Miniprotein binders against d3e3m2. Designs and how they scored, part 8

Target 1, 234 residues: d3e3m2
Amino acid sequence: MVELRVNAGNVKNPNVHKIGIIALGSHLENHGPALPIDTDAKIASHIAFQASLESGAKFLGVIYPAHELKEINHGIHVSLEDLTDEIVKVLKSAKKFLRISSVIIVNGHGGNLPIVTTLYDIEERTGLLITLNSKIIESEGPHGGSGELSMAKALGIIDESQVENQTNLEEYGEVGLYMFGEARRNDPNIEEGALDVEENGVYVDDVYGQELLKLAINSVLLDVEKQLDSHYGY
Key: E = the ipSAE of ESMFold2; O = the ipSAE of OpenDDE; V2 = 0.75 times the mean of E and O plus 0.25 times the DockQ between their complexes.

## First folded at step 5 (miniprotein)

Design c3 (at its last look DockQ between E and O 0.03; V2 from the best seeds 0.00; counts 0 for: pae E 3.7 > 1.5, placed apart)
Fold by OpenDDE base, look of step 5:
Structure c3 (fold): chain B 234 residues (1-234), chain A 80 residues (1-80)
Amino acid sequence: as target 1 above (234 residues)
Amino acid sequence: SDEELLERAKELVRRAIELDREGRYEEALILYLEAIELLFRALRSEPDPERREELRREIEEYLKRAEELREILRSEESES
């Protein structure tokens, strides 16, 4: 067996190699005309990858399926059960081949939030310590809104020529989840976002996008340090 | 050195607090983010558990304020 140089590179604590960071988003959702259908996946992946670069934790890539409420029909999603099963499968593979013992899941899609109810099951089935990080969802604002547009600008995935059409809510009702009346009635946060887009429109700011990404990355970095202290010691 | 990092971070935070009090939120936010970066660099090299906890608490405090500032700025920009 080869002895790995666990202290090589910009690594201060070799235990960081036991930590995996994986992105969870959505690859198949409409976000209006200015954003690609895989916006959430790319935002989450950027945050996860940058956190892995800065911390030295292992980057595990991105989970392919996503979940969403049945009353929000702007993409292709799977059941919570199927999403949980896929997460378990992927993380078992990571554990097997990479010898990790904990994982941070960086979630960039609101529809995945119910995963919090299955985290214990994932931990039991994988034997990994799991931290779910959904900070970016808490910070970005409405679906297809200024926050996501600005991050998309920072990442180079926006079509700026279509920003003026982003708030044509009759044609692109998924923006701000405007078209989803039942979801809006059931969740005041969704209603607030829909009204914000309707009343205030959207804007694109590269600096704003960079700051959102930096805040999210820092949140993940903090989770890495917490896992180092609580799970492995220092 | 770690001492130099901490001194630089301290100065950035001091100035950030002043700017924050003055309502210069974007400038304060930038300085908080820079300070947090330096604190993380110090934290990664810190072996003492007690000191690590102190640094984490400090980072968490400034990160929380930075998030609040970003939200304030978002609200102002959206309404303008």
Scores: ipSAE 0.706, ipTM 0.900, lowest interface PAE 0.7, mean pLDDT 94
Fold by ESMFold2, look of step 5:
Structure c3 (fold): chain B 234 residues (1-234), chain A 80 residues (1-80)
Amino acid sequence: as target 1 above (234 residues)
Amino acid sequence: SDEELLERAKELVRRAIELDREGRYEEALILYLEAIELLFRALRSEPDPERREELRREIEEYLKRAEELREILRSEESES
């Protein structure tokens, strides 16, 4: 048996190996005809993986279930309690086997935002410091809109032949969450997004998509630096 | 409003540049990323092509600096 070479490769701060980065998305959620149903999971996974490559933090994969509000009745989702329990289960396994002490959860799905209310419970049950990063949700704009189309173009997961159909909101009312009247009444941000898609349509822009991904990746990398400074640092 | 977004982004950038010049790179990076987010929100709703191009150039500039600051911070961590 040999000693583990934890500092091998491009590793500048050895405490980075105590940090895990994991994606949280949605695997079964419609995004109109131009985007795959696992758009959220793929975007979150890309951001998490690229941040792990750049920082040296451990990539922990992607969490399978996702949550959604009752008034947004589409896709396959679980309760907030069930999502929280699955996160705890996955992170306990990672802590047990991978020698991590903290985690950054990269959230790519708006319906998961309520886990912010259970982060302390997750920390208590796992013994891990948890940071939730939802920067891409805050930056990308409406569901199935120009931001996601543009990122999907950059990632090579867009069906460009269907972009002209993306704003047929009678058929694809999930775009902009347009069809979800109760959700729109309850949340001004959802209403604003639905109106934006209806009034301004959508577009695909490679540069915009790349820049959104860079913003999100740099935000996750900043979270890595903050954990290094405040949890492990001097 | 969109004007509020742009005014807030301008304020964040001004402060980020001050922090950057002072060598307070983590604080500058935080403000650059916040400003970029606000600029993306303004870009999404901007109908004027010339104004959109101006916003894109600003976003590109600040993203490049944010990436530079992130690398500086990574290098400084290995030295501590």
Scores: ipSAE 0.341, ipTM 0.768, lowest interface PAE 3.7, mean pLDDT 89
ESMFold2 (binder alone), look of step 5: mean pLDDT 83; pTM 0.783

## First folded at step 6 (miniprotein)

Design d1 (at its last look DockQ between E and O 0.73; V2 from the best seeds 0.00; counts 0 for: pae O 5.2 > 1.5)
Fold by OpenDDE base, look of step 6:
Structure d1 (fold): chain B 234 residues (1-234), chain A 80 residues (1-80)
Amino acid sequence: as target 1 above (234 residues)
Amino acid sequence: SDEELLEEAEELVREAIELDREGRYREALWLYIRAIYLLLRALYSEPDPERREELREEIREYLLRAIELRRILESEESES
């Protein structure tokens, strides 16, 4: 049997190898003309991967499907059940081959938030401790807004020539979820975002984007530390 | 801070309960989901076992209601 060098590299605690970090976003959503359709997946993946680099935790990649409310139809999504099943499948594979005991799911898409209602099911079916981290969603602001544009600038995925067209809400109504009247009525946060984009427009700031990413990465790093210290789980 | 998370969660739950009573299930569900997320974050940071158990019970209560609301909404959609 091969003995793995668990202390090799920039690894502060060898137990970090029992922790996996996986990204959850959306690969198929319109974000206006300045952002790619896989913006959320790339932002989440960057945060997850950078956190794995800095902590030494195992990077598990990115989950492919995403969920969204029925009344928000700016992309292609699956049911919450199908998303849950895919997460379980992926995490079972990771547990089987990588001998992990816990996972941090880095979520970069607001439509995935209902997964909190299935976390216990995921834990039961996988035998893993699961932490959901949606810090970036709490910080970034409206869909296709200044936060995402700024992070996209930092990541090099923005089309800056289209920023001036980002707030053409008649053509690109998915920005700020402006076109989704029912969703806006049901969620004050969505309404606030839509009004912000409508009234104030959008801006791109590379420093702001870097700060948002750094805050999100640091939040994931804190979750890694908590899992390392955890004796009780959830 | 954990205190801020709990305060925000409490506000969300209060509103969710009112919406639930009014039969505004979709809006209530969304607020419960957000509150549960915040409570889970607070739970994970809480080192005191007794306090952790209190938070778990609260999360369980809201989670069960959220699951039920989702079922109600799914049933309504299937009937339409």
Scores: ipSAE 0.022, ipTM 0.421, lowest interface PAE 5.2, mean pLDDT 89
Fold by ESMFold2, look of step 6:
Structure d1 (fold): chain B 234 residues (1-234), chain A 80 residues (1-80)
Amino acid sequence: as target 1 above (234 residues)
Amino acid sequence: SDEELLEEAEELVREAIELDREGRYREALWLYIRAIYLLLRALYSEPDPERREELREEIREYLLRAIELRRILESEESES
């Protein structure tokens, strides 16, 4: 038997090692020419990884598939059922091998939000306490807009040579979800975002990008504290 | 704050219920999903066990309706 040094390194509370942090994004979704196709996965992974570094919780990687609403017909996605099953598969493996009892899922893609309707099923099937954190989606603004560009600048994943082309909305209609008329009619937030990119364009601001990432990381750190203090599940 | 989360969720639910009664199911479903997310965030930080149980029951009510709306929408699509 090996006696594990759970307090080794920068760890204030050894129970944090019972907590996993995993990213959920999208790997195959257009964000205009200045942003990579896996922007959501990279941003979510960065937030999840940095929260794991600062808290000592275990970083569990990133979930590969993503879900998307039907009326936003772009990118590669799976059904909600298939996404749910993959989450269960990954988290069962993490529980089996890593001595975790709870997980924070850091979501970087708005189309994944419907997993709130299967979250209790995921908890039952894995035996894990699960917290969903979509803070970065709440904060970043329109798809492929200034928030994501600014975070991409801070992360070094932006193609600066293409920023001038980001608002060529006839060619890159995914920016601001501009081209998705039905989605815009059905969701005032999407309509507002599309109008904002059309009327005001986009900008890139390294400091703003760092602020957005910091707010999202801090939100995950608070979730770690709540899981440590939970009166239910551990 | 948690009070702001609960107020926002309540506003979303009121709008979702109106859309639901009008038969605008896709719009209602999305608002229920957003409301459920906010209620879950409030639940994660609620220390009072009686209030937590009230939140769980509220979430269950909206969750059951969201699942039913998704079923209806999937059925309507297959009929086209």
Scores: ipSAE 0.845, ipTM 0.930, lowest interface PAE 0.6, mean pLDDT 90
ESMFold2 (binder alone), look of step 6: mean pLDDT 84; pTM 0.801

Design d3 (at its last look DockQ between E and O 0.76; V2 from the best seeds 0.00; counts 0 for: pae O 6.5 > 1.5)
Fold by ESMFold2, look of step 6:
Structure d3 (fold): chain B 234 residues (1-234), chain A 80 residues (1-80)
Amino acid sequence: as target 1 above (234 residues)
Amino acid sequence: SDEELLEEAEELVREAIELDREGRYREALWLYIRAIYLLWRALRSEPDPERREELREEIREYLLRAIELRRILESEESES
């Protein structure tokens, strides 16, 4: 007999209540001395949460484990299969309790991208329409570099007293993936990023950080609009 | 736009196939993964059900090669 007031609050399209937005990052990964080890999780969570506020879609939190390519593993990560199983577990719970039919996964960690090879399995096992959004990875630049520092400044999670040490690459070789010779040999984009960090250093620009976050949030908002019109979810 | 996503994905696949033929499997695998991501993005924006099914079949084809490449690379790591 309980009738939910789906138009309550600032809700323009009540079908947003059928859409969940969840962050996927990495919690245990070094990013140099100026950035916390959960930088990816915090950035992805901010984007997911802000998009949920602006769209009215349900915020589902953040997925704890992350995957990483073997040649650049510099944290605590799980296999692709274990990450896939955890995503399915979390999303089944959300579907069971929250009346959602579709989900946007906001990915803030490049090593998670192989999930694209298991998205069919995730959809089949959950019965949810899944959109993966990795826009911030496309935009942020080298690991622990200027993009992440700038976003961290905008979010208030940077240790500015350590920025001058961020490019002590012999000590913090994860920055720019500088220490990962195999990865640099295998990916010219990684090599270019490592050389750029070595030659030009890093910078912090909170306006640029705000621009990166806004671009990623707007990308997720577009995904919400596409899911509202989805033939699989509505 | 969806056209830009599809064009970028096609370029990545073309390059991945060439790397695959050269035996550069780690490089090829990563390009396949990036291409599959773009195809998923295009699929979610495609309004025509028939074209969505075509995109699904393309994704399935490339992900099967990506899975096989991962198996090959895991086997080579066990030998080293």
Scores: ipSAE 0.841, ipTM 0.924, lowest interface PAE 0.6, mean pLDDT 91
Fold by OpenDDE base, look of step 6:
Structure d3 (fold): chain B 234 residues (1-234), chain A 80 residues (1-80)
Amino acid sequence: as target 1 above (234 residues)
Amino acid sequence: SDEELLEEAEELVREAIELDREGRYREALWLYIRAIYLLWRALRSEPDPERREELREEIREYLLRAIELRRILESEESES
């Protein structure tokens, strides 16, 4: 049997190889004219991948489907059940082939937050310990707003020529979720974001984007450290 | 800090319970989800087995309610 060099490379703790990091975002959502439809997936993937590079944890890639509220129809999404089933499928494969014992899911899409209600099911079906990290969603602000635009600039996926059109809310009502009246009425946070975009517009700042990404990456790194310190993760 | 996470979660749950009682199920569901998220993070870093079990029990309680609220909302959407 081949003995793997678990201490090789920039690996501080060989037990980090038992930890997987996987991105969860959305690949099919309108984000206004300045952002690609897979913005959330790319942001989440960057955070997940960079955290794996810095910690030495296994990078597991990105989950393909995403969930969203029915009243928010700016993209193509699946049910929470279907998303859960896909996560279980992917993580079972990762456990089987990579012999991991825990996973950090890096979520970059607000519509996926209900997955927290199925985490126990995921853990039971996979036999993995799961940490959900949604730090970037907590800090980025409104959909297609200044935070996402700034991160998109940092990642090189923004069309800067379209930033001036980003707040044409009559044409691009998905920005700030402005067009979704029912969602805004039901969620004060969505309403706050919509009003922010309407009243204050959007800006793009490369430094701000980089700081948001760093904050999110650091949050994931802390989750890795917590799993390493926990005897329950081994 | 984990303490800050727990304090925030407690505040969210208190508000969620009030919204739930008022029949504002969608808003309550959101707050329960956020609280569960915070408690789950705290759970993963908690070294004391007794405290871990307490957190699990709390999460289970709110998860069950969140699942029920989701079902209620789905049923309302199907009837509309």
Scores: ipSAE 0.020, ipTM 0.324, lowest interface PAE 6.5, mean pLDDT 89
ESMFold2 (binder alone), look of step 6: mean pLDDT 83; pTM 0.786

Design d4 (at its last look DockQ between E and O 0.02; V2 from the best seeds 0.00; counts 0 for: pae O 7.4 > 1.5, placed apart)
Fold by OpenDDE base, look of step 6:
Structure d4 (fold): chain B 234 residues (1-234), chain A 80 residues (1-80)
Amino acid sequence: as target 1 above (234 residues)
Amino acid sequence: SDEELLEEAEELVREAIELDREGRYREALWLYIRAIYLLFRALYSEPDPERREELREEIREYLLRAIELRRILESEESES
């Protein structure tokens, strides 16, 4: 039997090999004219991958489906049940082939937040310790807003020539979720974002984008440390 | 409750600061991590924009300190 060199490379703790990091975003959502439809997936993937590089944890890639509220129709999404089932399927495969004990799910899409209610089900069905990291969503601001635009610039996926058109809310009402009146009425956080875009517009700042990404990556690194300290991390 | 989360976070930070000053960096780091987690949970359910911004600023402060402590610990391990 081959003995794996678990200390090889820039690996500080060999137990980090028992930890997987996987991205969860959205690949099919309008984000205004300046951002690609897979913005959330790419942001989440960058954070997840960079955290895996720095920690030595296993990078597991990205989940394909995403969830969203029914009253928010700016993309293609699946039910919470279907998303949960896909996560379980992917993580079972990762556990089977990579012999991991825990996973950090890096979520970059607000519509996926209800997954927090199914984490115990995912843990039970996979036998993995699961940490959901949605910290970037708490920091980035409104959909298609300054935070996402700035991160998109840092990642090189923004069309800067379209930034001036990003706040044409009559044509691109998905920005700040402005067009979704029911969602805004039901969720004060959505209303706050919509008003912010309407009243203040959007800006792009490369330094701000880099800072957001760095903080998100470091948040995931702290989750790795926490899992290493857990019984399942040893 | 959210209030209980914040109270616990404050207690953890107070202890973390003391450990940090004593040079017990690894122990301080864990407490900061736990406090940050609790603050994020509180942030998630906080509807007031001003309070949300305060929580974000607090999280940022402790996260930056945690990052620095981790760097210190890594440097110590490299020198040993």
Scores: ipSAE 0.014, ipTM 0.303, lowest interface PAE 7.4, mean pLDDT 89
Fold by ESMFold2, look of step 6:
Structure d4 (fold): chain B 234 residues (1-234), chain A 80 residues (1-80)
Amino acid sequence: as target 1 above (234 residues)
Amino acid sequence: SDEELLEEAEELVREAIELDREGRYREALWLYIRAIYLLFRALYSEPDPERREELREEIREYLLRAIELRRILESEESES
């Protein structure tokens, strides 16, 4: 059996090698003309990757499919059951080959949040301790709005020539979830976001984008710290 | 902070229960989901085993209701 040098590199606690960090986003979702359809996947991947660099935990890549609530679906998404099954499949592979015992899922898409109802099933089927982190969703603001534009600027994925068209809500009603009247009536947060985009428009601020990304990365780093302390992380 | 997470989750659950009693199931389901997420975040940080078990029991209660609501809503879609 080969002996691995688990302290090699910038690794302070070798137990980080038992922790995987994986992104979950959406690859196929409209975000107005200034943002690519894989904005969520790219943002989540950046946060997951940077947290892995800073902590030493293993970067596991990004999960391909995403879920979305029927009333606000503006892309190509799968059922909650299919997303759950894909997560299990990916994580079983990671466990089989990488000697991990726990995973942090970095979620960059609000429509994925219902996986909290299948999280125990995922843990049981994989034998992994799972932490879900949706911090960036909590802080980024309206869909396709200033937070995502600002992060996209920091990441170099924005089309700045289209920012002036981002709030043409007759054409790009997915921005702010403006076009989804039922969702807006049923969720005050969605209504507030749609009104903000309509009344105040959007802006791009590289410093703000960097601050949002840093807050999310730091949240994942705290999750790594807590997984290192877990009393069922063997 | 963990105290802020628990306070927010409690507010969401109370609102979800009221919507649930009014038959506004889609709205209630979303609030349950958001509350369950916050309760998991609090659970990840809870060092006391007895408090962890109390949180798990609370989460289980809300999970069961969320799953029931989702099935109700999905059956209404299938009839459409």
Scores: ipSAE 0.853, ipTM 0.932, lowest interface PAE 0.6, mean pLDDT 91
ESMFold2 (binder alone), look of step 6: mean pLDDT 83; pTM 0.788

Design e1 (at its last look DockQ between E and O 0.70; V2 from the best seeds 0.74)
Fold by OpenDDE base, look of step 6:
Structure e1 (fold): chain B 234 residues (1-234), chain A 80 residues (1-80)
Amino acid sequence: as target 1 above (234 residues)
Amino acid sequence: SDEELLERAKELVRRAIELDREGRYEEALYLYLEAIELLLRALRREPDPERREELRREIEEYLKRAEELREILESEESES
């Protein structure tokens, strides 16, 4: 039996190896002409991976499926139940092979927010402590808007030549969720975002994008510290 | 409103500074991050370049302190 060097590398607390960080986004959603269909997955993955680099926690990759409201059909999604089952499957595998005790799920897609209602079920089925982090969703603003465009610029996945077309809402009605009248009527936050895009348009600011990413990464790092304090005696 | 966001951010920072001075670093860090979120939200909608730069400077300052607080927390864990 080999003894692992748990203090090797930039690791301050060896218990951080018991923590996993996994991204949850969406890989199959239209975000207007300037952004790829896997924008949310890539943003979430970047935040999760950078947080793992800085904390020393284990990077677990990214969940493949995503959920969305039935009223919002700009992508391909699964039911909340199917998403929950896939998360459980992946996390059981991580626990089995990596001997982790807790996980932070970094969520970069608003349609996944209902997963908060299934966290307890995930914990029971996996035996893991689960923290859901959706800070980036709370901060970025409207779908395909200035926040996501700016982060996409920072990550190098934006087509800047298409930014001028991003607010052609007749052609790209998924931007700001503008085309989804029922969803807008049901959720004031969605309505606010749609109106913001319609009235104010969108812009790209590289520094703003970097600041959003830094906020999200630091939020995940705080969750790592909280897990260390609560479960590992620090 | 954006003005309300800025006032809330100011209050959060005020409390964060107090907690920081008391050595309650985790709580201070949380409040700094909440303040940064509000400032970034205000920044997103700010059309005036000068005001944008002012907000950016504040965000940068609080991000820097947040990172320092995180490092302090990590160091405390390693020493305990």
Scores: ipSAE 0.749, ipTM 0.911, lowest interface PAE 0.6, mean pLDDT 94
Fold by ESMFold2, look of step 6:
Structure e1 (fold): chain B 234 residues (1-234), chain A 80 residues (1-80)
Amino acid sequence: as target 1 above (234 residues)
Amino acid sequence: SDEELLERAKELVRRAIELDREGRYEEALYLYLEAIELLLRALRREPDPERREELRREIEEYLKRAEELREILESEESES
């Protein structure tokens, strides 16, 4: 797709339409009672879609499966190998039929981070230049916490009637990954997040949510520029 | 600590402004986004309404500049 952007007469680089942007989140992940089971997918897809609209890069949709550590079992997950294979399958199809040569994967789920170790395999098997953007998960704070609640408010996907129950950690121990003792022992960032939600609770701030989304969208837009500079010789 | 986050963000912004003035827009954009992330982390746990509002204004200023830099970069890429 070619889009002419008219702001003081600027014309988009035609090579941008060889760049695909695809969301990777989790569709089946408990986030406490105030957030939908597909919170990660909704957030990642919003970021990916908005970046594609603003840059002219092709929005490729949302990858369904997600990975997670075995000690964190609050959703439906696949192995790293199976996730990698699915990414390759989807991207081969996109390359073949949409004539893209590079892709930015917008990751909205912390459990997917290990795909960084398989990016070379994905590139080799697809022939695509791949960039993994995980800015939003690095920025949002604890699982099911104030960052995700605030983004969900901004996106209109929050159940506000349940926010007061979000930190009932005996019932909703996935919030802050509080119930996952082994994960907390293994990762001090997870422990810090669990303690934060236990001690300080959570809140909803739609302006904060909007700012998190803007940060992530601009981060993806920067990745588009980097791909244009490095991949296409500009 | 949150004070260390704020000092680090200030250093990143100072460097980003320097790069911005030198016309090194991609590097400046990267540093602005890194600074915004640190400011958002500090904002997440900031209880004082006046300090929250001050952080909010800084974040919005830097987000606005980041968006401007991105538009500049898009224009430069189209001039291959």
Scores: ipSAE 0.745, ipTM 0.907, lowest interface PAE 1.0, mean pLDDT 89
ESMFold2 (binder alone), look of step 6: mean pLDDT 82; pTM 0.781

